# VHH binders against q9p7j3: the designs that were tried, part 156

Target 1, 174 residues: q9p7j3
Amino acid sequence: MILPLFPETQVHVFVYENVSNCAAIHEQLISQNPIYDYAFLDAATILYKKQVYSAIIRALEDRRDEQMKTKTIHSEVILSLSPKTEISSAFRQFSMTKKSKNIVVVKIDSKLTEEEEFERLDKLVEGNRVEFSDEELQKLIDFKVLKKNYKLDPSTLENPLASILSSIALRGYS

## First folded at step 11 (VHH)

Design z17 (framework vhh_5j56_2)
Fold by ESMFold2-Fast, scan of step 11:
Structure z17 (fold): chain B 174 residues (1-174), chain A 125 residues (1-125)
Amino acid sequence: as target 1 above (174 residues)
Amino acid sequence: QVQLVESGGGLVQPGGSLRLSCVASGFTEFTFDDYAIGWFRQAPGKEREGLSSITSSRGDSTSYSDSVKGRFTISRDNAKNTVYLQMNSLKPEDTAVYYCAAGWELSWPRDFDYWGQGTQVTVSS
């Protein structure tokens, strides 16, 4: 994808449904296996493509400005999805769990081509790849999780996009 | 919110042993079992260095820096919200303030939010 503020940055986003090996992936992430250097998100937390893009842009802005709170750009993406600045809360809210069934995977600054990333990731994830689109994401979202993560009230639920994007852009203002 | 308190430091002779404890409290949304815990130290005029870590109980594993491997042992007691560092065969160069730190299991050890205040360990005759 092309980000106007970061045209030099390679960004790939993959969506997998019916993933059977999330527990195995989780163990590899705990072990810090470098081949798993991606942001692994629970798809239950993601409603829009723009939600993911806004978090990526915020993470890249923080890296550019030498203001990253985390040690990796992929961890910074996970943090940037949260309206809070606490790292532990952001990971609990948005990262995959051993029980996740559908995941969104983000790769920034790939040293591989997109085709090579697809081939590599297909070996790591045992699931069905679907299009990164609002339509597919809306099939995987858990609205109870979304409401809790962004503190949405009934009036905001009818059009949550603007509220979600504002929460990501204004992290720390709760 | 989450607080870590170290104890067990003190003065010991070369070749002696100490056991440090790190007690965690202040959990609201998460439990102690959700956190990975590490031990760090900082001596006067030196950079802070990581010594050992233990992951959450769900993905249990331990690691050690080369400077302490074979001499120090990390363990946790989840029922007591406590992590221990057993330090054996202590050397004068182990003199430092020792800290524990906590982070979420997937963010550890790269990222963590909580640090203790530290406990002084002095190894001298």
Scores: ipSAE 0.208, ipTM 0.572, lowest interface PAE 3.7, mean pLDDT 86

Design z18 (framework vhh_5j56_2)
Fold by ESMFold2-Fast, scan of step 11:
Structure z18 (fold): chain B 174 residues (1-174), chain A 125 residues (1-125)
Amino acid sequence: as target 1 above (174 residues)
Amino acid sequence: QVQLVESGGGLVQPGGSLRLSCVASGFTEFTFDDYAIGWFRQAPGKEREGLSSITSSRGDSTSYSDSVKGRFTISRDNAKNTVYLQMNSLKPEDTAVYYCAAGWELSEPRDFDYWGQGTQVTVSS
């Protein structure tokens, strides 16, 4: 994918359901194995493609402005999904855990094509790849988790897109 | 909420050793294993200084500041929700209040969310 605000930055997003090896992936992430340099998100927290894109754009803006709060651009994407600036809270809320079953994986600054990244990830993730689409994401979301993470009331939960995007865009400014 | 309690501080002579402990509690959704733990210190009139962190549940990913590298060793015991800082070859300039802090494993240590109350270490003859 090409982002209009960051046209030279390569971005790929992948979705996997029924992942059986999340605990093993988590161990590789904390060991900082370079092969696992991706943002691994719990799909229970992601409702829309625009939610992921908004977090990516915010992370890239923070990198451009030399205001990243985390060690990598991929961890900055995870932070950027949160309406709050507290890093531990953001990672608890959005990052893949050992117990996750469905995941969204983001790669920024890839030197590989989308097809090559798919081939690489399919070797690391023991699950079923699905299309990165609002339809597929809506099958994997946990609305109780979404409501808690974005502090949505019942009326907002019926159509949460604008509230979610506003929360991401206003992180640190509201 | 997560709470951290430091212990093991005290008075020691130059060249001596101390072992600090940091015991964590208050976990609900995640366990101790999901948190990176760091050690920091602050001497009177100086800024808080990061010393060491441990970011792996297995305890194999560690870092140290140049001021303590080779003298201090961080380790963790996840069964006891405890992180240790073994301090050897202590110098008078190591005199400070020592804090442990907890954050997510990919956080910069300065951005850790949970902090202990600190334990005093005094190195003097």
Scores: ipSAE 0.006, ipTM 0.271, lowest interface PAE 9.8, mean pLDDT 83

Design z19 (framework vhh_5j56_2)
Fold by ESMFold2-Fast, scan of step 11:
Structure z19 (fold): chain B 174 residues (1-174), chain A 125 residues (1-125)
Amino acid sequence: as target 1 above (174 residues)
Amino acid sequence: QVQLVESGGGLVQPGGSLRLSCVASGFTEFTFDDYAIGWFRQAPGKEREGLSSITSSRGDSTSYSDSVKGRFTISRDNAKNTVYLQMNSLKPEDTAVYYCAAGWELSYERDFDYWGQGTQVTVSS
């Protein structure tokens, strides 16, 4: 995917459903195994492609402006999904857990092609890859989780896109 | 909403031992196992110092500062939501308020968002 403000930054996003090895992936992430240098998100927290792209753009803006709060661009993506500035809160809200079933995986600044990243991830993730599309994401979302993470009221929940994007863009300022 | 409570501090003579406990509560969606726990201390007029951390329930991912390596041992009991700091061969220089802190284990940063109120350790004759 090409981002208008970051046209030279390579971004790949993958969606997996029915993942059986989230506990094993979790162990590798906490051990900081460099093979697992991706943002692993719980798909229960992601409703729109634009939600993911907005977090990526915010993370890239923070890196460009030397304002990153985390040590990696992938951790910054996870932080950027949260309306708060607390790293632990953002990871609890959006990151994959041992109990996750469906995940969204983001890779930024890959030295590999999309096909090569796919082959690499297919070896790490035991699940079914699905299209990164609003339609597929809407099958995997947990609206109770989404409501809690973005503090949505019932009137916003019917069409939450603008509220979610605003929360990401205004992280820590609203 | 994660809350940490330290205990086990007190007065001890040089060369003595103490075991500090840190009990965690307030977990809603995830478990104690998902959090890295660290021990820190702060003496009057000094910066807060990191002493030890543990990120695995098996204790295979522990770290220690040079000032306490070989004397202090961190361990955890996930069934009791508790982490311990066994302190041996205590010195007057170990006198400080001791804090435990918790951070999300999936964070590559291992940053600590939740802090206890501290427990006083005094090493003197």
Scores: ipSAE 0.005, ipTM 0.264, lowest interface PAE 9.9, mean pLDDT 83

Design z2 (framework vhh_5j56_2)
Fold by ESMFold2-Fast, scan of step 11:
Structure z2 (fold): chain B 174 residues (1-174), chain A 125 residues (1-125)
Amino acid sequence: as target 1 above (174 residues)
Amino acid sequence: QVQLVESGGGLVQPGGSLRLSCVASGFTEFTFDDYAIGWFRQAPGKEREGLSSITSSRGDSTSYSDSVKGRFTISRDNAKNTVYLQMNSLKPEDTAVYYCAAGWELAYPRDFDYWGQGTQVTVSS
């Protein structure tokens, strides 16, 4: 995928359901194994493609402006999903855990094609790949988790997209 | 909410040693082992300075600022939810309030979310 605001930046997003090895992946992420340099998100927290793209754009803006708070662009994507600037809270809320079942995986600055990244990820992730689409994401979302993470109230439930995107774009200033 | 409490500060003469302790509590979903810990200091009128950090239990590695390399040693005792800073060959320039901080491994230590209230170290005589 090509982002109009960052046309030189290669972005790939993958969705996996029924993942059985999240504990093993989590271990590799903590040890900072460079093979696992991806943003691994819990799909229970992601409702829309635009939610993921907004976090990617914010992370790329922070990198461009030398304002990153985390060591990698991929961890910055995780932080950028949060309505707050607290890093621990963002990772607790959005990052894949040892208990995760369905995940969204983001790769930025890939030197590989989407097909090559899929082949690589399929060796790391023990699960079933599905399409990165709003339809598939809406089958994996945990609406209680989403409401808690973005502090959605009854008046926002019918239009959660606008509230979520505003929270991401205005992180720390809303 | 994670709580950090520093101790072991005090008055020491130049060339002396102190061992600081940082005790952590308040863990619910994650344990002490899941957090990286850093040590910082701040003297009146100066910016906060990062001194040392130690990663989580699954990737324990240490880092030190140039001002303390060879004099300070960071270690952790996960059974006691404690991180230590052994400070040797102390200089008057080491006088500051010393803080510990906890956060995720992938965060820069200066951006860690949980901070103690600090402990005063004074090197003078």
Scores: ipSAE 0.012, ipTM 0.361, lowest interface PAE 7.8, mean pLDDT 84

Design z20 (framework vhh_5j56_2)
Fold by ESMFold2-Fast, scan of step 11:
Order: structure tokens, then sequence, then C-alpha cells
Structure z20 (fold): chain B 174 residues (1-174), chain A 125 residues (1-125)
């Protein structure tokens, strides 16, 4: 996918359901294995494609403006999903854990094509790859988690997109 | 906000042992169990070095740098909001200020939001 404001930046997003090896992946992330240089998100926290893209755009804007709070662009994507500025809170709220079952994986600045990243990632993730679409994401979301992460009230839960996007875009300003 | 306090440093002879403690407080929205804890050190004239980390109660994973693997052991007691670093077979090269840090699970980010003030460890005869 090409982002209008960042046309030279390669962005790939992958969705896996029924992942059986999240604990093994988590161990590789803790060991900082460079093969696993992706943002691994818990799909229970993601409702819309626009939610993920807004976090990516915010992370790229922060990198452009030399305002990244984290050490990597992939960590900055995870932070950018959070309405708060605390890195620890963002990772707790959005990152994959050993107990995750469905994941969203983001790659920025890949030197590989999307198909090559798919081939690599399919070897690392023991699960079923599904389309990155609102329809597939809505099958995997946990609305209790979403409500807590974005502090949504009952009226906002009926159509949360605008509130989520505003939280991402206005992180650190509100 | 989360606060960390290290203790247990001091002077020890080569081959000796020390146990460092890191006590956490100031939790509001999350609890101690939600935070990964890392141990770092910095010697005079050297860059800060990561030594060991332990994930939150969800992960229970530990990691060690090659310089301390087999000699140091990290553990946590969530009931006491404390993480420990057991240091055995200490060498003069281990002389440094030791810091604990708390963050959400150490993955590819290596990011810690909260840092202690440090505790001095000196290994000499």
Amino acid sequence: as target 1 above (174 residues)
Amino acid sequence: QVQLVESGGGLVQPGGSLRLSCVASGFTEFTFDDYAIGWFRQAPGKEREGLSSITSSRGDSTSYSDSVKGRFTISRDNAKNTVYLQMNSLKPEDTAVYYCAAGWELSYSRDFDYWGQGTQVTVSS
C-alpha cells in the first residue's frame, strides 16, 4: 500500500487468525531476533483498517518530524495506536502476547515485495492468513478491550471510528 | 507514576555474590504484574549495557546478555512488587552502577518508561 503523504515508504499489513505459536514468536521478540522486525499487534484490539493506517501515518509523521518516542518505527506504530503517550501502556494495550490467538502484523520500510514478506512471515506464524479487511478484523475484535483501550462510552461504541481516529491523531496534544 | 528503587549494591571481592532488589510503587491504572523489568549497568567511561530482563506475569520469560549468562539470575516476586538480580562469581569487570527499569514487555522496542536511580556495585580486592 502507498500512502499519499509517504509515497516512497513501503507498508505491508498482514492478518493471521488461529495462531498456535504466539508464545514462540513472543520469545523471539524478547530475544530481539532481527528476523522478527515487525509490529506484532493483538487483533483483539483492531477494529478497522483505518485504525492501523492512522497509527502508521502518525508514526511516520513523528519520524519525519524527529519526534519518535521509541527506538524503532515498528514500536512507534504500536505506541501510535494508543491515545496516551506512555510506551508501556501502549504495548500492554495493543501488542501481541504469548496468549494471543489472532494477530495483525505491520512491516514498514521493507526491502522485499509484499509477496516475499508473505512467504517469510508464513514461515514464522503458525496460523491462517486472512485478508486485511474490515470484515475480517470485525471477526477478531474484542469490544471490551476496544472500549477500555480508547475509553469509549456507550454512545461512542455504536460508531467508534471517528473517536478512535481522533485519539490516534491527537495523541500528545489533548 | 511508577517509581523504582534499587538496593543491595556495595563492595564485594572477586568471586563473591550480591543480590540486588528493585522495588516498584506508584501504580494506578496497571499493576506491577503488567510491567516487564530489566536490569542495566553503566561503568565509568562505558556505554550503558543491558544485562537481563523478565517479562510480565503473562510472559514469565527471562533473557541475559552473554557477559552475565550463567552467573546472574533475574526473578520477580509480584506479591512484593519486587524484582531481584542474583549476581554470582563477580568479576572486577562487573563494577558499575546498576539500574532497574520498567516497561511494557521487552520486545523489539527495548523501551523502558521508568528508571531507578541506580545502585553502585564495586568488585575489588
Scores: ipSAE 0.011, ipTM 0.282, lowest interface PAE 9.5, mean pLDDT 83

Design z21 (framework vhh_5j56_2)
Fold by ESMFold2-Fast, scan of step 11:
Structure z21 (fold): chain B 174 residues (1-174), chain A 125 residues (1-125)
Amino acid sequence: as target 1 above (174 residues)
Amino acid sequence: QVQLVESGGGLVQPGGSLRLSCVASGFTEFTFDDYAIGWFRQAPGKEREGLSSITSSRGDSTSYSDSVKGRFTISRDNAKNTVYLQMNSLKPEDTAVYYCAAGWELSYPSDFDYWGQGTQVTVSS
């Protein structure tokens, strides 16, 4: 995919359900294995494609403006999903855990095509690939987790998109 | 907010030992067990160096830099909100201010959210 303000930046987003090896992936992420240089998100926290794209755009804007809070663009995507500025809170809230079952994987600055990334990730992730679509994401979301992460009240929970996007875009300004 | 306090630094002779302690407090939304803890040092005129880390996610899994592997041991006591760094076979090159830091285990060390103020270790006669 291409982003209007970042046409030179390669972005790929993948969704996996019923992943059985999250503990093994988590171990590779702790050891900072370069093969696993992706943002691994818990799908329980992602409701919309626009939520992921908004975080990617915010991370790329922060990189462009030399305002990144984290060392890597993939960590910056995870931070950018959070309404808070604390890095540890963002990872706690949105990052994959050893107990995760469904994940969203983001790759920025890939030197590979989308098909090549699919082949690579399919070797790393033991689960079923599904389409990156609002329909598929809505099967995997945990609304209790979403409500807690974005501090949603009952009135915003029934249509949370605008509130989520505003939280991502206005982090640090509100 | 989370605060870290180091202690146990001081003057020691080459070949000696010291044990540093890092006590954490100020937890509200998360607990001590949710954080990875790392030990770092910085000597005058040098950049900050990561030495060792301990995570809860891997059952207190540990890592060490090549410069301290086999000489330093990290451990944690979650009941006391404390992380220790046992330093053996100390060399003059180990002279530095030693810091503990708390962050998420997937964060790069430079991205750790909370840092102590440091404790001076001097290895000299």
Scores: ipSAE 0.044, ipTM 0.505, lowest interface PAE 6.6, mean pLDDT 86

Design z22 (framework vhh_5j56_2)
Fold by ESMFold2-Fast, scan of step 11:
Structure z22 (fold): chain B 174 residues (1-174), chain A 125 residues (1-125)
Amino acid sequence: as target 1 above (174 residues)
Amino acid sequence: QVQLVESGGGLVQPGGSLRLSCVASGFTEFTFDDYAIGWFRQAPGKEREGLSSITSSRGDSTSYSDSVKGRFTISRDNAKNTVYLQMNSLKPEDTAVYYCAAGWELSYPEDFDYWGQGTQVTVSS
């Protein structure tokens, strides 16, 4: 997909449900295997497409401005989902774990087409691909996780979009 | 806020041994067990070098740089919030300030959030 502010940057986002091999993927991520150079997110933390795109845009802005806090653009996406600048906290809050069941996978700067990335990821992820849509994401979200990650009170949790996007855009400000 | 304190540095002769300790405190939202710990060193005028790391997932997942592999051993005691670096067969080129750092296990070591103030190791006759 093409982002208006970054039209030359190739971005792909994939959603997998009922993933059975998260422990194996996690092991590859710990070993920093370059084949797994993607942002692997726990779908329990993602409610909206705009949430993911806002984090991608923030990461790309930080890269453009030479202000990335992490080593890779994919790590920067994970950090950018968090309302705080602590890298460990952001990974704890948003990255997939060995126990994850549903995941969102982001690829930036792909030299492959979306179809070629599908073929590659389908070999790495043992699960069912679903559409990257608000409808599908809302089936996979855990509202207790969302509330904790963005510090939402009960009234904000009823309509959280603005608070989530504000937290991403204002990362580093309380 | 998480704080790390290194100890155990000092002056040793070539071929000697030292054991460094890194004690962590200040946990609020996460516990010591949630963090990977790495050891790094920096000599004057040189780049900071990663030496070894130990992950939170099982404590047995360790890595070592080629410069120290076979001579250094990392271990952790989660009950004491402590990580150790056992350094054997020390060489003059091991002279540096040694730092421990804490981060999430999927983070690159360069991205670890918390750093100790360092402990000096000098290997000289």
Scores: ipSAE 0.287, ipTM 0.671, lowest interface PAE 3.8, mean pLDDT 87

Design z23 (framework vhh_5j56_2)
Fold by ESMFold2-Fast, scan of step 11:
Structure z23 (fold): chain B 174 residues (1-174), chain A 125 residues (1-125)
Amino acid sequence: as target 1 above (174 residues)
Amino acid sequence: QVQLVESGGGLVQPGGSLRLSCVASGFTEFTFDDYAIGWFRQAPGKEREGLSSITSSRGDSTSYSDSVKGRFTISRDNAKNTVYLQMNSLKPEDTAVYYCAAGWELSYPKDFDYWGQGTQVTVSS
């Protein structure tokens, strides 16, 4: 994918369902294995493609403006999904866990094509790849998690997109 | 806001032992059990060095840098909001200010949100 404001930045987003090795991936992330330099998100927290893109754009803007709060662009994507500024809160809310079953994986600044990243990632993730689409994401979302993470009331749960995007864009100011 | 206070530093002879404590307070949205805790040190003129970390809750996932592996042991007591660093076989090169920090277990240590003010450890000669 090419972002209009960041045409030189390579961005790939992958969705996996029925992942059986999340505990093993989690151990690799704890050990900071460079091979796992991706943003690993729990799909239970992601409802729309635009949600992920908005977080990526916010992270890239913060990097461009030398305002990143985390040390890696992938950590900055995770932070950017959160309406809060605390890094621990963002990871708790959006990052994969040992018990995750469906994940969204983001790669920024890839030296590889989408197909090459897919081949690499398929060796790391033991699950079924699905299309990065609103339709597929809506099969994996947990609305209780979404409501809690974005402080959504019952009236906004029917049409949460604008509220979610506003929360991402206004992080730390609302 | 979360605050961390280190204690237990001091002067010790080479080969000696010290136990550092890190007490946490000021929790609002999350509790002590939700945070991973790491121990770091910094000697004058040197970069801050990560030494050991312990994950949230159970404390059953620990890590150690090569410089302290086998000599230092990290543990936690969640009922007391406290993390310990047992330091054995101390060497002059272990002389530094020791810091504890709190973050999420998947955060890089450099991304930990909260840091204590540090406690001085001096290993003579």
Scores: ipSAE 0.269, ipTM 0.642, lowest interface PAE 3.9, mean pLDDT 87

Design z24 (framework vhh_5j56_2)
Fold by ESMFold2-Fast, scan of step 11:
Structure z24 (fold): chain B 174 residues (1-174), chain A 125 residues (1-125)
Amino acid sequence: as target 1 above (174 residues)
Amino acid sequence: QVQLVESGGGLVQPGGSLRLSCVASGFTEFTFDDYAIGWFRQAPGKEREGLSSITSSRGDSTSYSDSVKGRFTISRDNAKNTVYLQMNSLKPEDTAVYYCAAGWELSYPYDFDYWGQGTQVTVSS
């Protein structure tokens, strides 16, 4: 996908369910292996496509404005999902863990097509690819995790989209 | 809540050795091996200095500051929720309170969430 505000930035988002090698992927991410230069998110934390795109847009805005807090654009996406600016908290809340079973993978500044990135990721991720859609994400979300991460009350949990997007866009306001 | 407790500090003479231990407890949602651990020290009137870190991956991803490289060795025992700092060839300038810290991601300098209370190391004759 191409974002209207960032038309020269290629973005690919992939969703995998029933992933069996999350521990191996996690080790590569901590070791900063360049082959794994993606944002690997726990699908238990992602409810909407717009949630992911909002975090991507915020990360790209921070890069444009030379205000990135993390070392890579992909780490900045993970941070940008959080309603707070605490880096370690954002990674604990949204990043894939060794125990993750379903993941969302984001690639920014890809020099490859979506199909070429899929072929590359298929070698790294041992799981089943599903469509990046609100319908598929809603099968993988953990509402307890979502409520905790965004501090949602029962009234907002029924329709949380606006609260989530506001939290991402207005991160650090108070 | 995750808690870290340092031990193994004490008084040693120059050229001596100490092994510090950092024991972690209070895990509910995640386990010890999900966390990277760093060792820091602070001497009176000086800024806190990072010494060494070890990631959650089997202990083969380690780093050391220039001041301790070749003298200190970090290791971990995930079965015991413990990280060690083996300190050899100790010098008077190594005198400080030593802290361990736990964080999710060690690729960034400010990403330690949990800190121990510290253990005193004194190197004097």
Scores: ipSAE 0.011, ipTM 0.247, lowest interface PAE 9.3, mean pLDDT 82

Design z25 (framework vhh_5j56_2)
Fold by ESMFold2-Fast, scan of step 11:
Structure z25 (fold): chain B 174 residues (1-174), chain A 125 residues (1-125)
Amino acid sequence: as target 1 above (174 residues)
Amino acid sequence: QVQLVESGGGLVQPGGSLRLSCVASGFTEFTFDDYAIGWFRQAPGKEREGLSSITSSRGDSTSYSDSVKGRFTISRDNAKNTVYLQMNSLKPEDTAVYYCAAGWELSYPREFDYWGQGTQVTVSS
């Protein structure tokens, strides 16, 4: 996909449900296997496509301005989802765990086409690929996790999009 | 706001040994077991060098840089919120300030965002 603010940047987002091998992916990440250079997100934390896009845009802005806090653009995407600026907190809030069942995978600046990334990821992730859409994400979200991560009150929880996007865009302001 | 405190540095002769300790505190939502811990060093006029890292005891995995492999051993005691670096066969080139750092174990490449203030190791006759 193409972002209007960064039309030269290749962005691919994949959604997998019923993933059975998160523990194996966890082991590969622990061993620092470079094949796994993606942002692996727990789908329980993602409600909207715009949530992911906002984090990607924020990460790309930080890279453009030479203000990245992390070593890679993919880690910067995970950081950018968080209203806090602390790297470990962002990973704890949004990154997959060995117990995750549904994941969102982001790849930026791939040298591969979207089709080739699909082929690679389908070999790494043992699950059912679904469309990256608000409808599919809504089936995988955990509203208790979302509420905690973005500090949502009951009045915003029923329609939280603007609050979530504001939290991401304002770099930790509440 | 995880805090790390290093100890065990000092002056030692070439061929000697030291054991560094890193004690972690300040956990609110997660525990020490959720973090990977790394040891780094920095000598005057040089960039910070990664030496070794260890993940949680549940899926324990250790790594070492080529400069210290076979001489240094990393270990952890999660009940004491402590990581150790056992340094053997020390050389003058090992003289540096030694830092421990904590980060989320699933980051790639590994990200360390909490750092101690360091402990001085001097290897000299």
Scores: ipSAE 0.256, ipTM 0.607, lowest interface PAE 3.8, mean pLDDT 86

Design z26 (framework vhh_5j56_2)
Fold by ESMFold2-Fast, scan of step 11:
Structure z26 (fold): chain B 174 residues (1-174), chain A 125 residues (1-125)
Amino acid sequence: as target 1 above (174 residues)
Amino acid sequence: QVQLVESGGGLVQPGGSLRLSCVASGFTEFTFDDYAIGWFRQAPGKEREGLSSITSSRGDSTSYSDSVKGRFTISRDNAKNTVYLQMNSLKPEDTAVYYCAAGWELSYPRSFDYWGQGTQVTVSS
């Protein structure tokens, strides 16, 4: 995917269900193994494609404006999903854990084609790849986690999209 | 919420040794081994400085500041939710309140979420 405001930036998003090796992936992320330079998100926290795209756009804007708070664009995507600017809180809320079962993986600035990234990730992730779609994401979401992360009240639960996107876009301004 | 308690401080003579312990509790969704632990110190009238940190993904990911490298050793026992700081060849300039801090491993080394209350180390004859 190519974003209108960032036409030179290649973006790939992958969704995996029933992942059995999250502990091994987590270990590689902590060791900062460059092979694992992706944003690994817990799918329990992601309800919409637009939620992921909004975070990617915010991270790219912060990089363009030299306002990144983290060392990598992929870490900045994870931070950008959070309604707060506190780094550790964002990672606890949205990042994959050793106990995750379903994950969303984001790659920015890939030197590989989408197909080559598919082949590479399929070797790193021991799970079933599914389509990056609102329908598939809705099967993997944990609504209790979503409500807690975005502080959603009962009145917004029927259509939380606007509230989630506003939280991502307006973090640090309200 | 996660709580950290330091112990093992006290008065020691120059050239002596102390072992500090940091015990963590209050975990709900995640466990102790999901957190990086750092040791910091603050002397009167000085800013807080980082000394050492440890992650647990392989048990071998440690770092040390130049002021303590070769004299201090950090280790962890995940079964006991405890991190240790072995301090050898102590000098008067090591006199400070020592703090442990816990941070989400994937955000390390930039952010620590939880801090202990500190334990006093005094190095004097």
Scores: ipSAE 0.012, ipTM 0.351, lowest interface PAE 8.9, mean pLDDT 84

Design z27 (framework vhh_5j56_2)
Fold by ESMFold2-Fast, scan of step 11:
Structure z27 (fold): chain B 174 residues (1-174), chain A 125 residues (1-125)
Amino acid sequence: as target 1 above (174 residues)
Amino acid sequence: QVQLVESGGGLVQPGGSLRLSCVASGFTEFTFDDYAIGWFRQAPGKEREGLSSITSSRGDSTSYSDSVKGRFTISRDNAKNTVYLQMNSLKPEDTAVYYCAAGWELSYPRDYDYWGQGTQVTVSS
């Protein structure tokens, strides 16, 4: 994918359902294995493609402006999903856990082609890859988790897109 | 806001031992168990170096830098919100201010949000 303000940046987003090895992936992330240099998100927290894209754009803007709070662009994507600026809170809210069942995986600045990243990730993740689409994401979302993470009330939960995007764009000021 | 306080530093002779403690407080939404803790040190005129880390209680794993491996041991007591660094066979080159830091274990590489004020360790005769 090509972003209008970042046309030279390679971005790939993958969605996996019914993942059986989240505990094993989690252990690799704890050990800081370089082969797992991706943003691993719990799909229970993601409702829209635009939610992921907005976090990616915010992270890339922070990198461009030399204002990244984290040490990697993938950590910055996870931070950027959160309405707060605390790194630990963002990871607990959005990152995968040992108990996750469905995940969204983001890769930025890949040195591999999209097809090569597909092949690599399919070997690391024991689950079913599905299309990165609003339709597929809406099958995996947990609305209680979404409500908690973005502090949505019942009236905004019926049409939360604008509220979510505003929270991402105004991180630290909302 | 999470706060960390180090203690246990002091003056010790070469070959001696010290145990440093790092006590955490200020948890509102999450508990001490949710944080990975790292130990770092910085000597005058030198860069800060990472020494050891321990993950959350859910899958505790420890790591050590080559300079301290076999001499230092990290451990945690989650009931007391405390992490320890047991330092054995201390050398003059271990003289530094020692810091503990707390962060979420899944950040890659591990990002530490909170840092203590440091405790001085001096190894000399």
Scores: ipSAE 0.081, ipTM 0.510, lowest interface PAE 5.8, mean pLDDT 85

